VHH binders against q84jc2. Designs and how they scored, part 178

Target 1, 232 residues: q84jc2
Amino acid sequence: MSKMRNLVEEKFLEFYESWVIQLELYLHQLLIAHNNNTMSETELRHLISKLTTHHKAYYTAKWAAIREDVLAFFGSVWLNPLENACSWLTGWKPSMVFRMVDRLRKSRVVLVEAQVKKLEELRVKTKFDEQKIEREMERYQVAMADRKMVELARLGCHVGGESVMVVEAAVRGLSMGLEKMVKAADCVRLKTLKGILDILTPPQCVEFLAAAATFQVQLRRWGNRRHYVTHS

## First folded at step 9 (VHH)

Design zc13 (framework vhh_7z1x_3; also named zf123)
Fold by ESMFold2-Fast, scan of step 9:
Structure zc13 (fold): chain B 232 residues (1-232), chain A 125 residues (1-125)
Amino acid sequence: as target 1 above (232 residues)
Amino acid sequence: QVQLVETGGGLVQPGGSLRLSCTASGFTFDDYGMNWVRQAPGKGLEWLSGISWNSGSISYADSVKGRFTISRDNAKNTLYLQMNSLQPDDTAVYFCAKDYLRDSYIWGTEYFDSWGQGTQVTVSS
């Protein structure tokens, strides 16, 4: 079992490192497109499609991995401590991206009133989904301290094979509960990202994706540089 | 234990109509978005339509827009797909699928929570 969990972590670490390298390459293309106003709508849509496919590939790989070991995604070994500290249910907090969208109001590609209204509607729906998941997370944490769970843990220490079987069933139930919550959170992320891209024009999509990728890449670099900046 | 059971499939002539039903149990039906997905012989999954928890948001794939109508009855825990002007290329197994969230608006069928076993629709003369 421990060997299988270690293998999941190693396999996803290898995937994630490659995924981030490709994200940086796409970020360079987004920045070139943003600074160059000669690109056609077709060329911009093609670039946006590459980023969309790239993000979908991440969630496909993540869901395969969490089916095997969801706990690997809480305090992930492929993330530095700063990235882990900024995590909400194993990833970015969906409502945070609306702060990036708000900065588009100051760009050369200004949002029209119809877009502002649709983004506000999406923000409200996103916040509702976040709050529902946060309530489920609180119930999960309370259930972990439930008298029944404490009794099962105690039995696992004192009684033989029969109690081990009962404890294993409870642990599988807990893992399934976490997997469902992580998948729900990922669905909020996917819906929020898709919704924003569907509301924005292609130039605005490029600007938004460039801002999001820049933040993700910079957060990783800042966390990786911590040892050089803070070492005494 | 989430269960989704599709009924209403069968053989129909081109230009005909069918109404599919999906009966849900094991969860609070009116808290989740619902979807219809099909799989034609030798092809992948094709998303057809989605409906939010309260029917406030409805979406269709271009291939079925204007011909198919999705609806739900929360009191009966049932999802429906009214299919009109059926064509031979509508021949497929039709699946009911549950979202993780209240709305039905995400990028792919791989992100649905639960699936029914499917019901066969054959459009042939």
Scores: ipSAE 0.617, ipTM 0.829, lowest interface PAE 1.6, mean pLDDT 86
ESMFold2-Fast, scan of step 15: ipSAE 0.599; ipTM 0.826

Design zc14 (framework vhh_7z1x_3)
Fold by ESMFold2-Fast, scan of step 9:
Structure zc14 (fold): chain B 232 residues (1-232), chain A 125 residues (1-125)
Amino acid sequence: as target 1 above (232 residues)
Amino acid sequence: QVQLVETGGGLVQPGGSLRLSCTASGFTFDDYGMNWVRQAPGKGLEWLSGISWNSGSISYADSVKGRFTISRDNAKNTLYLQMNSLQPDDTAVYFCAKDYLRDSYIWGTEYFDVWGQGTQVTVSS
C-alpha cells in the first residue's frame, strides 16, 4: 500500500541514465586496453573488476526496484522502444552472449581447446536454465487464460466493487510470480557472465566485455536516433 | 510454505569441530543449488560454500577452504556443513540459503532466493 509506481520508475530512470554514462566511460577504457596490448595482467584484472562491480550494481538496484514494482520492467520507461523490443524477460538473453564469444575464436585473441570445452559446457547449462524459465513463463501465460482467471476477468467488468477487488488481488498475486521469474532470469545472466569471465584470460575478458558494452551502447544509440531523427 | 531451518550450532573450543544441518521444506530440494553464509558480530554477510543440485559442483571461500566441507542428502532434504579446525574468528551466525538455479551462485549473497533463520556458532576457550 505504501508503494507508488511512478516513484519506482523515476528512481530507476535516474539510476539507469547514470549507469549507462559510466558504462560508456568503461567501454572507452576497454577499447584503449584492447587496442593497446601493453597493459599488465594486474591492470587488466583491475579494469575487469570495475566492469564486474558495475554490472553487479545494476542487478542490485534492479532487484530493489523489482521488489517494489516488477511490472515497471516489462515496458521500461528508461529504455527506448528498440531496447524494449530486444529484451528477454526484462534483460539480455543469456545464450546470446555466446555468439559474442564465438567471434573471439575468429579474432586475434585465440581460445585454447580447454577454454572451448568449458565454454561449450557453460553454453549447454545456460540454455537449460533459459529453457526452464521459458517453460515457467509459458505456464504463467497459459494460467492467465485459464477458465478461473477468465471468469475473474469477466467479473471485473461488472459494476460490483467486490468483483473489482478480487480481480485486483489476483493481479497483485501474479506479480509475485513474475518477480521470481525475472530474478531467476537475472541469475542466469549473472552466472553466465561470471562463468565466461572465469574461463577467459584477462585480454580475452577485455575483448568480450568491450564487444558486449559496444552492442548495448550502439543498440541504445540506434533506438534513440530513430526516435529523435525527423525526416521531412 | 518454503522454509530452511539450521541446527547444530553451539559453543566449541579452538581447534574443535561442529556439523551444521539445514532442513528444507516446501520446495523440490534436489532442483536447486544451496549455500552456507555467515555473519560475524558487527560485520556483513560472508559467503562460505556452495553446492549444486546434484553435488556435481562444489566451491568454497578461501577463508574456509580445506577446513569446511559442504554436502547434501537429497533424500532427506538436508544440507550439511562439516566445520573442522575452528578458530575464534569463525564465531558467527551461520545461515543456509537457496539459489534461484540448480547450480550454486556465488557472485553475491543478496541474490539468493530463500534464507534460513540462522544458527549461532561460538568458538571460545
Scores: ipSAE 0.576, ipTM 0.815, lowest interface PAE 1.8, mean pLDDT 86

Design zc15 (framework vhh_7z1x_3)
Fold by ESMFold2-Fast, scan of step 9:
Structure zc15 (fold): chain B 232 residues (1-232), chain A 125 residues (1-125)
Amino acid sequence: as target 1 above (232 residues)
Amino acid sequence: QVQLVETGGGLVQPGGSLRLSCTASGFTFDDYGMNWVRQAPGKGLEWLSGISWNSGSISYADSVKGRFTISRDNAKNTLYLQMNSLQPDDTAVYFCAKDYLRDSHIWGTEYFDYWGQGTQVTVSS
């Protein structure tokens, strides 16, 4: 269905398309580094730094955009339906990353006991932060059904200058609450990503980043190539 | 309506000591990590130290390690920075900053939830 996009949506769509193209280019470099083992530790660290800078650039752009219109990120026009279905508070769910680490460990990533312990500690902390934000979201949703909010909604049905201003102020307050929750969720993502990269060796970081980027790129491709399927 | 108020700054001679305090209000203090950050004249923000919600995790920048001690009193909603062996290059405005999470995860000073107004520390003979 056709709908008008606001300036925040248009600007972030342009940014995101370019960001994904660059992620795909970095993925090619990660796969080369992983598959042929030709890079020095210094070269691997440089590649890892390019990926971390790339992810930080995403959050810089996102935080600028959500300051203007956080609701654009709950109905993201730059994501396909499959990408949106896999989102948790406008992005990837932090705890799911540990499943990827576990999968890689079984295939090619050999982790020493000290790394396993640090990853488990990080997993527990990440899950705690995730659950705290989920509780905040529940409180937000309950507050939407609060008597005061119901009464403000009723006032909005009676068009008058005063009631319109009061309802608009309440809606702004709700948007500010969502912005804070999204930023908290992004901080869990940044903390989880940094924590994993700090625990892993440079070759293990390359394997992890390659797996993460592969999943992100393939999820987008699967969603974009959605075909009609006759159910029988 | 989150408020962070820093106190304890001032003029001190090289080799001297100061204790900074940051009093918090408007949020559940013991649910969040807290940080100290400084900005020297004409320089960018420099993270100095972070402490988790329960004091179980503490970290320091190399520039202050062994000289500065971060601590918190959750009953008083107060964060502290004990500064010893002060040098002229410690001259800066010192800010306390609230994390979005229980633990500090310093990847950049831009990822803090709230900042105090700062307190001036001048180290000069």
Scores: ipSAE 0.547, ipTM 0.811, lowest interface PAE 2.2, mean pLDDT 86

Design zc16 (framework vhh_7z1x_3)
Fold by ESMFold2-Fast, scan of step 9:
Structure zc16 (fold): chain B 232 residues (1-232), chain A 125 residues (1-125)
Amino acid sequence: as target 1 above (232 residues)
Amino acid sequence: QVQLVETGGGLVQPGGSLRLSCTASGFTFDDYGMNWVRQAPGKGLEWLSGISWNSGSISYADSVKGRFTISRDNAKNTLYLQMNSLQPDDTAVYFCAKDYLRDSDIWGTEYFDYWGQGTQVTVSS
């Protein structure tokens, strides 16, 4: 179990709790807009813009925090264990959102052929970017286990001297590598989200954003209840 | 060591043309999207244009669409911005920026991997 020990973790926990509360308020507005045709196109675009700004605010705050401590985002204390179990490189897996788009397409969303083709192109591009980052992460993990790093880990058992400074420098280098990979993953998330919103009409954007926010909010609620399932 | 160096800036009269170049080193240039961004005196950063790793996808800000053309030469590790019909409000420091990914289109200037030093463009009569 993690304790609230790190200042970066404490500050981001406070930010994230407020961010989720505001997401739930926006979800309420999205559901009203989706269930009724009471909003004008201008009002729908304004609501979509609010959600876009809200998600951008998350990444702005995240990038400031990872500059200070990227490891805070691996096994985050502001996320429950279920949310953490569903994380891919410190956040949602970009290709996962296409499952939501597919469900909307089959049940509610009337997509034209041009939109279907653009979404498939975006899906292929997103999967390629994911695979590239996964290969980079694998190389990073292998590098951490090479002979030089194993030797530095042994030296890290000693207190004081040159060995401590060398180990500290190596750890900083590792953290900088992780920061770049997390930022690359976040860029895939941002480009995937932007691409979907650019392809969809305003009513379709509202439906998509409502589905995504509903899943995020419900996943948090399920995990916060911490119900273990025992099966024979 | 990653480096991006912009050249080609200078003084030009309204209606004139100018071509900026950005030379890249220290990374595999043809694996990444590239962007042009400017900052006018007393204003924030404004994204102008982006180009994907293979030139297959190109985007422009509405303020420069039809006047500016982005291009790249992967064999020379060089990014270009051809600027036509320049106006006094185009006066700014122009930066090239490296994307984290092979595509260049993203929601904000704060999401780029690396930035050049910038080159000054002054449009005056």
Scores: ipSAE 0.463, ipTM 0.779, lowest interface PAE 2.9, mean pLDDT 85

Design zc17 (framework vhh_7z1x_3)
Fold by ESMFold2-Fast, scan of step 9:
Structure zc17 (fold): chain B 232 residues (1-232), chain A 125 residues (1-125)
Amino acid sequence: as target 1 above (232 residues)
Amino acid sequence: QVQLVETGGGLVQPGGSLRLSCTASGFTFDDYGMNWVRQAPGKGLEWLSGISWNSGSISYADSVKGRFTISRDNAKNTLYLQMNSLQPDDTAVYFCAKDYLRDSEIWGTEYFDYWGQGTQVTVSS
């Protein structure tokens, strides 16, 4: 089981490193598209579709991995400490993407009133879903202090078949609860991202996706440099 | 303990109509979006329709738009799919599926919380 668990982590590490390299290539294409105002709507939509598919591929791989070991996503080995510190339920906090959207209000091509209204409605909906999940996580953490869990943890300090079986069942139950919570959080992320892309024009989508990808890539670079910088 | 039970499937002739029902238990039905999904013989899962917790948002796949109608009765914990103008290509196992959230719109069938056992619909000839 521990060997299978390590293999799952190693497999996702390999996937994630490849996924990030492709994200950086897409970011390069997004920046070229953003700076080249001569690209057609069809060309922009193809690029947006490629990036959308890329993000969907991440969640497909993540959901397969969390089915096997959700705990690997709490303090992930494929993320540096800074990325892990900035994580909200194993990923980006959904409401944070509206900060990238707010930058579009100062863009050369500003958001029209109808878009601003729809984005505000989406922001409120996203915050509601986010808070509902936060309340569920709070209940989960309080349940860790439940008398039954304390007793099971105490039994886990003793060698024996009966105590091992009971503890294993409890840990499995805890993992299933976390899996459901992580999947709910990922659904908020996916619906928020889709909602923003459905509201924005193709040029605005490119600018938004470029801002989001830039932040993700820079956060990784900042965290990696902290560990590899030589100081005198 | 979550349970979704589909009923109303059966054999129908081309051009006919059929109404599917999905009865839910073990969760607060009116807090979640609900969906209909089908799987035809030898094919993958195809999302057909979704309805939000309060029926305020409804969406359909292009393949069924104008022919199928999704609805829900929160007092009865029941989801419905009214199917009209049925064609042989509609032959499939039909599943109801629960969303993780209030809204039903999502990028793929892999992002649903719970699934029913399915009910067979056969459109002969």
Scores: ipSAE 0.209, ipTM 0.637, lowest interface PAE 5.2, mean pLDDT 85

Design zc18 (framework vhh_7z1x_3)
Fold by ESMFold2-Fast, scan of step 9:
Structure zc18 (fold): chain B 232 residues (1-232), chain A 125 residues (1-125)
Amino acid sequence: as target 1 above (232 residues)
Amino acid sequence: QVQLVETGGGLVQPGGSLRLSCTASGFTFDDYGMNWVRQAPGKGLEWLSGISWNSGSISYADSVKGRFTISRDNAKNTLYLQMNSLQPDDTAVYFCAKDYLRDEYIWGTEYFDYWGQGTQVTVSS
């Protein structure tokens, strides 16, 4: 039998599908702006603001949802298997975004030395914060096999009010620990994104955001097509 | 703004010891975790050690575990790294870094440079 989705999963699925449709519309606007080199700085900043607001809306909705059920974000039903396989702590790996910046630097974007230096400093800080979170996740996984967790699992095999209360407290503790790690990872993502946008000029921001949105949309489309290409 | 000043580097023989210090200003030092990072000539940055705000949690990279000890003095806003059994491959510029990770939504927060000038450690025979 198929398992039913919980309410958090259903609500976030509805949100995410709408959010992705709007991202594709913004991507179209970014590509037009990128190809129109006569747009004013004010017009470009307005478009950049729309994208940053859109990403802020995602994290606002995500943090509300993980407060209710953080486990919904590990193997998300609103993501296809390819998107889930590419996830690092429920989202994109922060350091990967600098690969997009590096490609822009070589082909489409003229970066001054001061920008290159600041981007390298940000890349290093981002990788460092990323590695710190990875160590915390390793400790969390090791702690799942420790003496206390094994004993709580044994108690869960008994029927009784006291055992039920102890198990429920342990599950809440587990979820709170994961919520903290997901929020830490999202803080690194937001700080990395803001840092890049603060370093880049408005035309460079548009090109960067277009590259990032293109990758996200393409990854989703490739994963969705896998079902028909590999099964028929 | 956040400022971090690293001191205590120098030239030492293999097997020797050094104690690095990092003096912090521009933020509430005892609210944040602190870290040590190094960069060897021609190589990328390597995280070495981290310590929580109250010293209750401490972590080390495998390359320095058992040889280096991180500590902090919150009354002096100072972070320390005691380095023992130094090897030539420990030659690097050493930096301290403020841990900005917290549960707050930080999109509106200004980006700060959390790194000082660094302090050079040279281990040679």
Scores: ipSAE 0.011, ipTM 0.153, lowest interface PAE 9.3, mean pLDDT 79

Design zc19 (framework vhh_7z1x_3)
Fold by ESMFold2-Fast, scan of step 9:
Structure zc19 (fold): chain B 232 residues (1-232), chain A 125 residues (1-125)
Amino acid sequence: as target 1 above (232 residues)
Amino acid sequence: QVQLVETGGGLVQPGGSLRLSCTASGFTFDDYGMNWVRQAPGKGLEWLSGISWNSGSISYADSVKGRFTISRDNAKNTLYLQMNSLQPDDTAVYFCAKDYLRDDYIWGTEYFDYWGQGTQVTVSS
């Protein structure tokens, strides 16, 4: 059969494409602010607020979509294969964002010792939160293979409407578990992002957000330009 | 205000044992998972062990599995790390760290002071 997109996939694809276009526009504003140093603190805080609101809009739309079909976020049709390969539980791995933070240590605006300490405390907490989520995922995967699920899968191999109903109920239960886990991972992502922004000064926030947005935009462009090419 | 105070560090010979304690205040200890982390001289932070609020779930890093035991006493707001078969490579400052509450609040701001000042462990002959 032809691969059809369901309503959730269609709606989120439209949302995501528009969301990425707006992110690229915000990236241009962040780069201008960083390179020209022409904005007041109030203007920088307003720009940071626009980025924060933009990220909140993404998670609002995502959580509405996963409520209806969380499986759409595993191997998403709105992401290219490279973006999908780099995903950890349907999004960026929270601790990886500290690579962008490490760039700030070598920037023109020096991080003070108190900021370095708080960022390291946040990094440690983020890694613990990731490990907790990974343990939850392991428990979920084990639960998929428990005796009751194996029995339901066996019954689902039999022909008839009764077997279809049994399989549908089992899949719904599994989807609810995944939804809870994805939301937990997204909470770690947002807590990590908020934590970094709370520690950094407005100019440092702009530099951090510019680095993060640049990586996201470039990863998408690299993946979209990929073709099977013979090395010459 | 979250406060974590580690004690029990010191000098021990290779093969020796130490028991670290961490006393917590400023939050409801029973609502949070707790962790042990260390930092060796000139190196980054290494997570060692974690324990859930009710001790129902415990995990260890491979480097300490079978040698270290994490435990907690919720009535005393205290976290413990029993360290056996200590090696020179275990020389580090040891910190206890508060895990996050299992909730859906994304914009919580109480994350800044979630670990103590540390206690020094030196393994040398």
Scores: ipSAE 0.000, ipTM 0.128, lowest interface PAE 11.8, mean pLDDT 79

Design zc2 (framework vhh_7z1x_3)
Fold by ESMFold2-Fast, scan of step 9:
Structure zc2 (fold): chain B 232 residues (1-232), chain A 125 residues (1-125)
Amino acid sequence: as target 1 above (232 residues)
Amino acid sequence: QVQLVETGGGLVQPGGSLRLSCTASGFTFDDYGMNWVRQAPGKGLEWLSGISSNSGSISYADSVKGRFTISRDNAKNTLYLQMNSLQPDDTAVYFCAKDYLRDSYIWGTEYFDYWGQGTQVTVSS
């Protein structure tokens, strides 16, 4: 018998599918705004605000879900294998978005020297925060190995209910540590996104958000097509 | 070991002013961004303002823009909130909160690793 998804996985799958559909609708609006050059600055700021709110809604839903079951976010059932393979601590790697910024700078978006300097400063700070989290995760994994050895020794000495309590405590400890790391990673993601949007003009923000949404949507489509063909 | 202590709350009339202070101990204050958050009776937490470790970045919630001013004195390990043009809707317990990451500028998130005990602000006639 196949293992049924837990309630957290089922709820977040439903949320994520609708969230991605709305992201595609916003992407369409961003592409229209970028290609037509007819929108006022106020209209562009309103569109940027809708995207910012949409991303905040994702993190609101995610943090509620990880409070219940953080492990659902490692090997997520709402992501295809390609999306899972490209994940860093349950989401996009913060420093990766600067590759999109670099593309915009070189190809389409006119960035002034002051913006280039601020973006480079933000990139350095983002990479520093990213590396701090990676070190904390490494320390966490080492500590988990030590605790597992102690638990295995404990289980060998005691048979029955005490063994169940030790296993339950270990799973709780693992979950709490992972929740802290996932929230830290999400905080770096939000800081990086806000920092980029604060540096860019509204037309540049539209182009950046369009590039980011396009990459996310295309990655999902490529992975879904390949997964379907593989399992057909 | 880590401690945040808010002071300066009290009863004020509408249109009045208050200055809140938060004294920090047990960590390197000038390495972390700081925030002000409030909770009105029967409501959830509302983020109000954040300031980076060096005061280079400051942000405010729309509900308090133009009325409240956040500042810090790193030499005194103290965070401030100057509150002007107070309204009855500003009645709440006010908390200072430390950012989880060093030099964190994450505005409008509720993820902080330490909170103070809060100070009561009541705006009524």
Scores: ipSAE 0.000, ipTM 0.242, lowest interface PAE 12.1, mean pLDDT 80

Design zc20 (framework vhh_7z1x_3)
Fold by ESMFold2-Fast, scan of step 9:
Structure zc20 (fold): chain B 232 residues (1-232), chain A 125 residues (1-125)
Amino acid sequence: as target 1 above (232 residues)
Amino acid sequence: QVQLVETGGGLVQPGGSLRLSCTASGFTFDDYGMNWVRQAPGKGLEWLSGISWNSGSISYADSVKGRFTISRDNAKNTLYLQMNSLQPDDTAVYFCAKDYLRDPYIWGTEYFDYWGQGTQVTVSS
């Protein structure tokens, strides 16, 4: 299956590099829009739509790739070590985005009370979905450890075709479980992102998307350009 | 082992009504959001309506607001779509779809967990 994994990793690496380059171009447009308040509502909605489509394209490509090899997304070769260290179930932690939204309360574009109430309702729902997935992952990790140990013991006792077939079946089951949890986590991400964009006005959406893209781009640059101090 | 089975489709005249049902098995029905989606001949998927796990949140596409009503019976593991004032443009295959989460996800039909096989609705004189 390592040959299949190499092909998945190569294809997604090519996709991701292009996707990040385009994200940086959109970030530039978002920053121009945020600093220039002469743009029409129609122009702002068009820019927000481009970012929405871009993020949806990422999840479409990701879901195709995880169907082939979900394990490629745990310790991804297209991410640097800092990006990998900051991941929650192969991506950003949905509830963390509300910390960025909280900063909009202090921005030049003031949130009205109706928006604050809707954002709090969304935050509560997002936290519930996160906690449910975290409990499922905890149960999965315990079950995975038990199954792995049992299969390793069986492999030591049965040297032949039966042991290979049993190991392949166990690995397939583990991968299917991880795929379902990763997709559930991605759905929380997409739901949270859409919910925020539906609550915010177009100028507030631009500010929010610019903050999110800035963080993602800077995190990648910090990880890529940092010199590690190594000593024994 | 998840199964979603749609029933209630058929031929109906313009202005008529139909009630679609979707029977679910193989998962805890009352833990998930459910959706209705249709596909007209030669067209893409169109999301119609979504309902949360407890019926506390319901949403409709503009094309069906005021004409269609989504509901669920968690005791029977069944999702319903009451369709009134049917028009020729409502002719499509109607699909039941399960969310990954307890609330209905309306960003895009590509992100649903499971789909039924669909039931045909034809509105013609």
Scores: ipSAE 0.504, ipTM 0.773, lowest interface PAE 2.2, mean pLDDT 86

Design zc21 (framework vhh_7z1x_3)
Fold by ESMFold2-Fast, scan of step 9:
Structure zc21 (fold): chain B 232 residues (1-232), chain A 125 residues (1-125)
Amino acid sequence: as target 1 above (232 residues)
Amino acid sequence: QVQLVETGGGLVQPGGSLRLSCTASGFTFDDYGMNWVRQAPGKGLEWLSGISWNSGSISYADSVKGRFTISRDNAKNTLYLQMNSLQPDDTAVYFCAKDYLEDSYIWGTEYFDYWGQGTQVTVSS
């Protein structure tokens, strides 16, 4: 039954619901700041710092949770089916955020040529890092099917305490491989986010973060409005 | 049930004026920003104007700035678009759209929670 949750899933569900509520509150603050031209650079930098800290808190909690049960993040119970369908290695696809950056080109304060060049260089690097991780995940999946899965199947034919320990070690090895891939993907996400924020001015950072948070919140709301009626 | 109903479209000659209305129901109207969007024949969606929940923030697309005026009456749950100096290029279906967040800023049509059915505006000599 997919309804049974382990302790890791229950704890992260509680964390994630609170984290999303706080993200929505920060989104409101970002939208107010974007619409109010009287905020100082210091005030804008403080708001950007709150968002950055909030995202770092997510990855701190996630990495603690995947150490215990990485599989909880594949088809996560705290995400709706639409969010799960749109996930790339347990989260947002890093190169996708450059579509949010493209909207800054339509703003009253346009990106200067130097920023455009740096953002394009970052986009190319991000896409390269994504492809590298995709190749590593493909190798992992092939190895799991042809080597590790065969090893697990073979070991599972034995009976007794020694066989149980060996099978457990092999399963732990598979989980550790997934954990490393998820962490690698999260590192690309954090590097991409930091890279964009380092290139943009504080008002542009506020607009970018608002666009990114709006997309994340929109995707969750659209998925949560799916009405499913079951007839016996 | 959330509903947005647009009225006031029709046929006008170039240089003419029209006033569009959008009546909202099924949600707390004064908690949300509202927008006007149009779609011309054979073209994509174009955002025209947005107004915050309290009318404190109003924005216009460059194509309509100075010619169109957005306003709202929260007591009547109604959004308005006053269109002046209409041009043949203004021929389109006009939609009322609700922000999905309270007091949202919009950068594109994909950020809207709910859309009305639209009202046709034809500017022809």
Scores: ipSAE 0.000, ipTM 0.101, lowest interface PAE 19.9, mean pLDDT 80

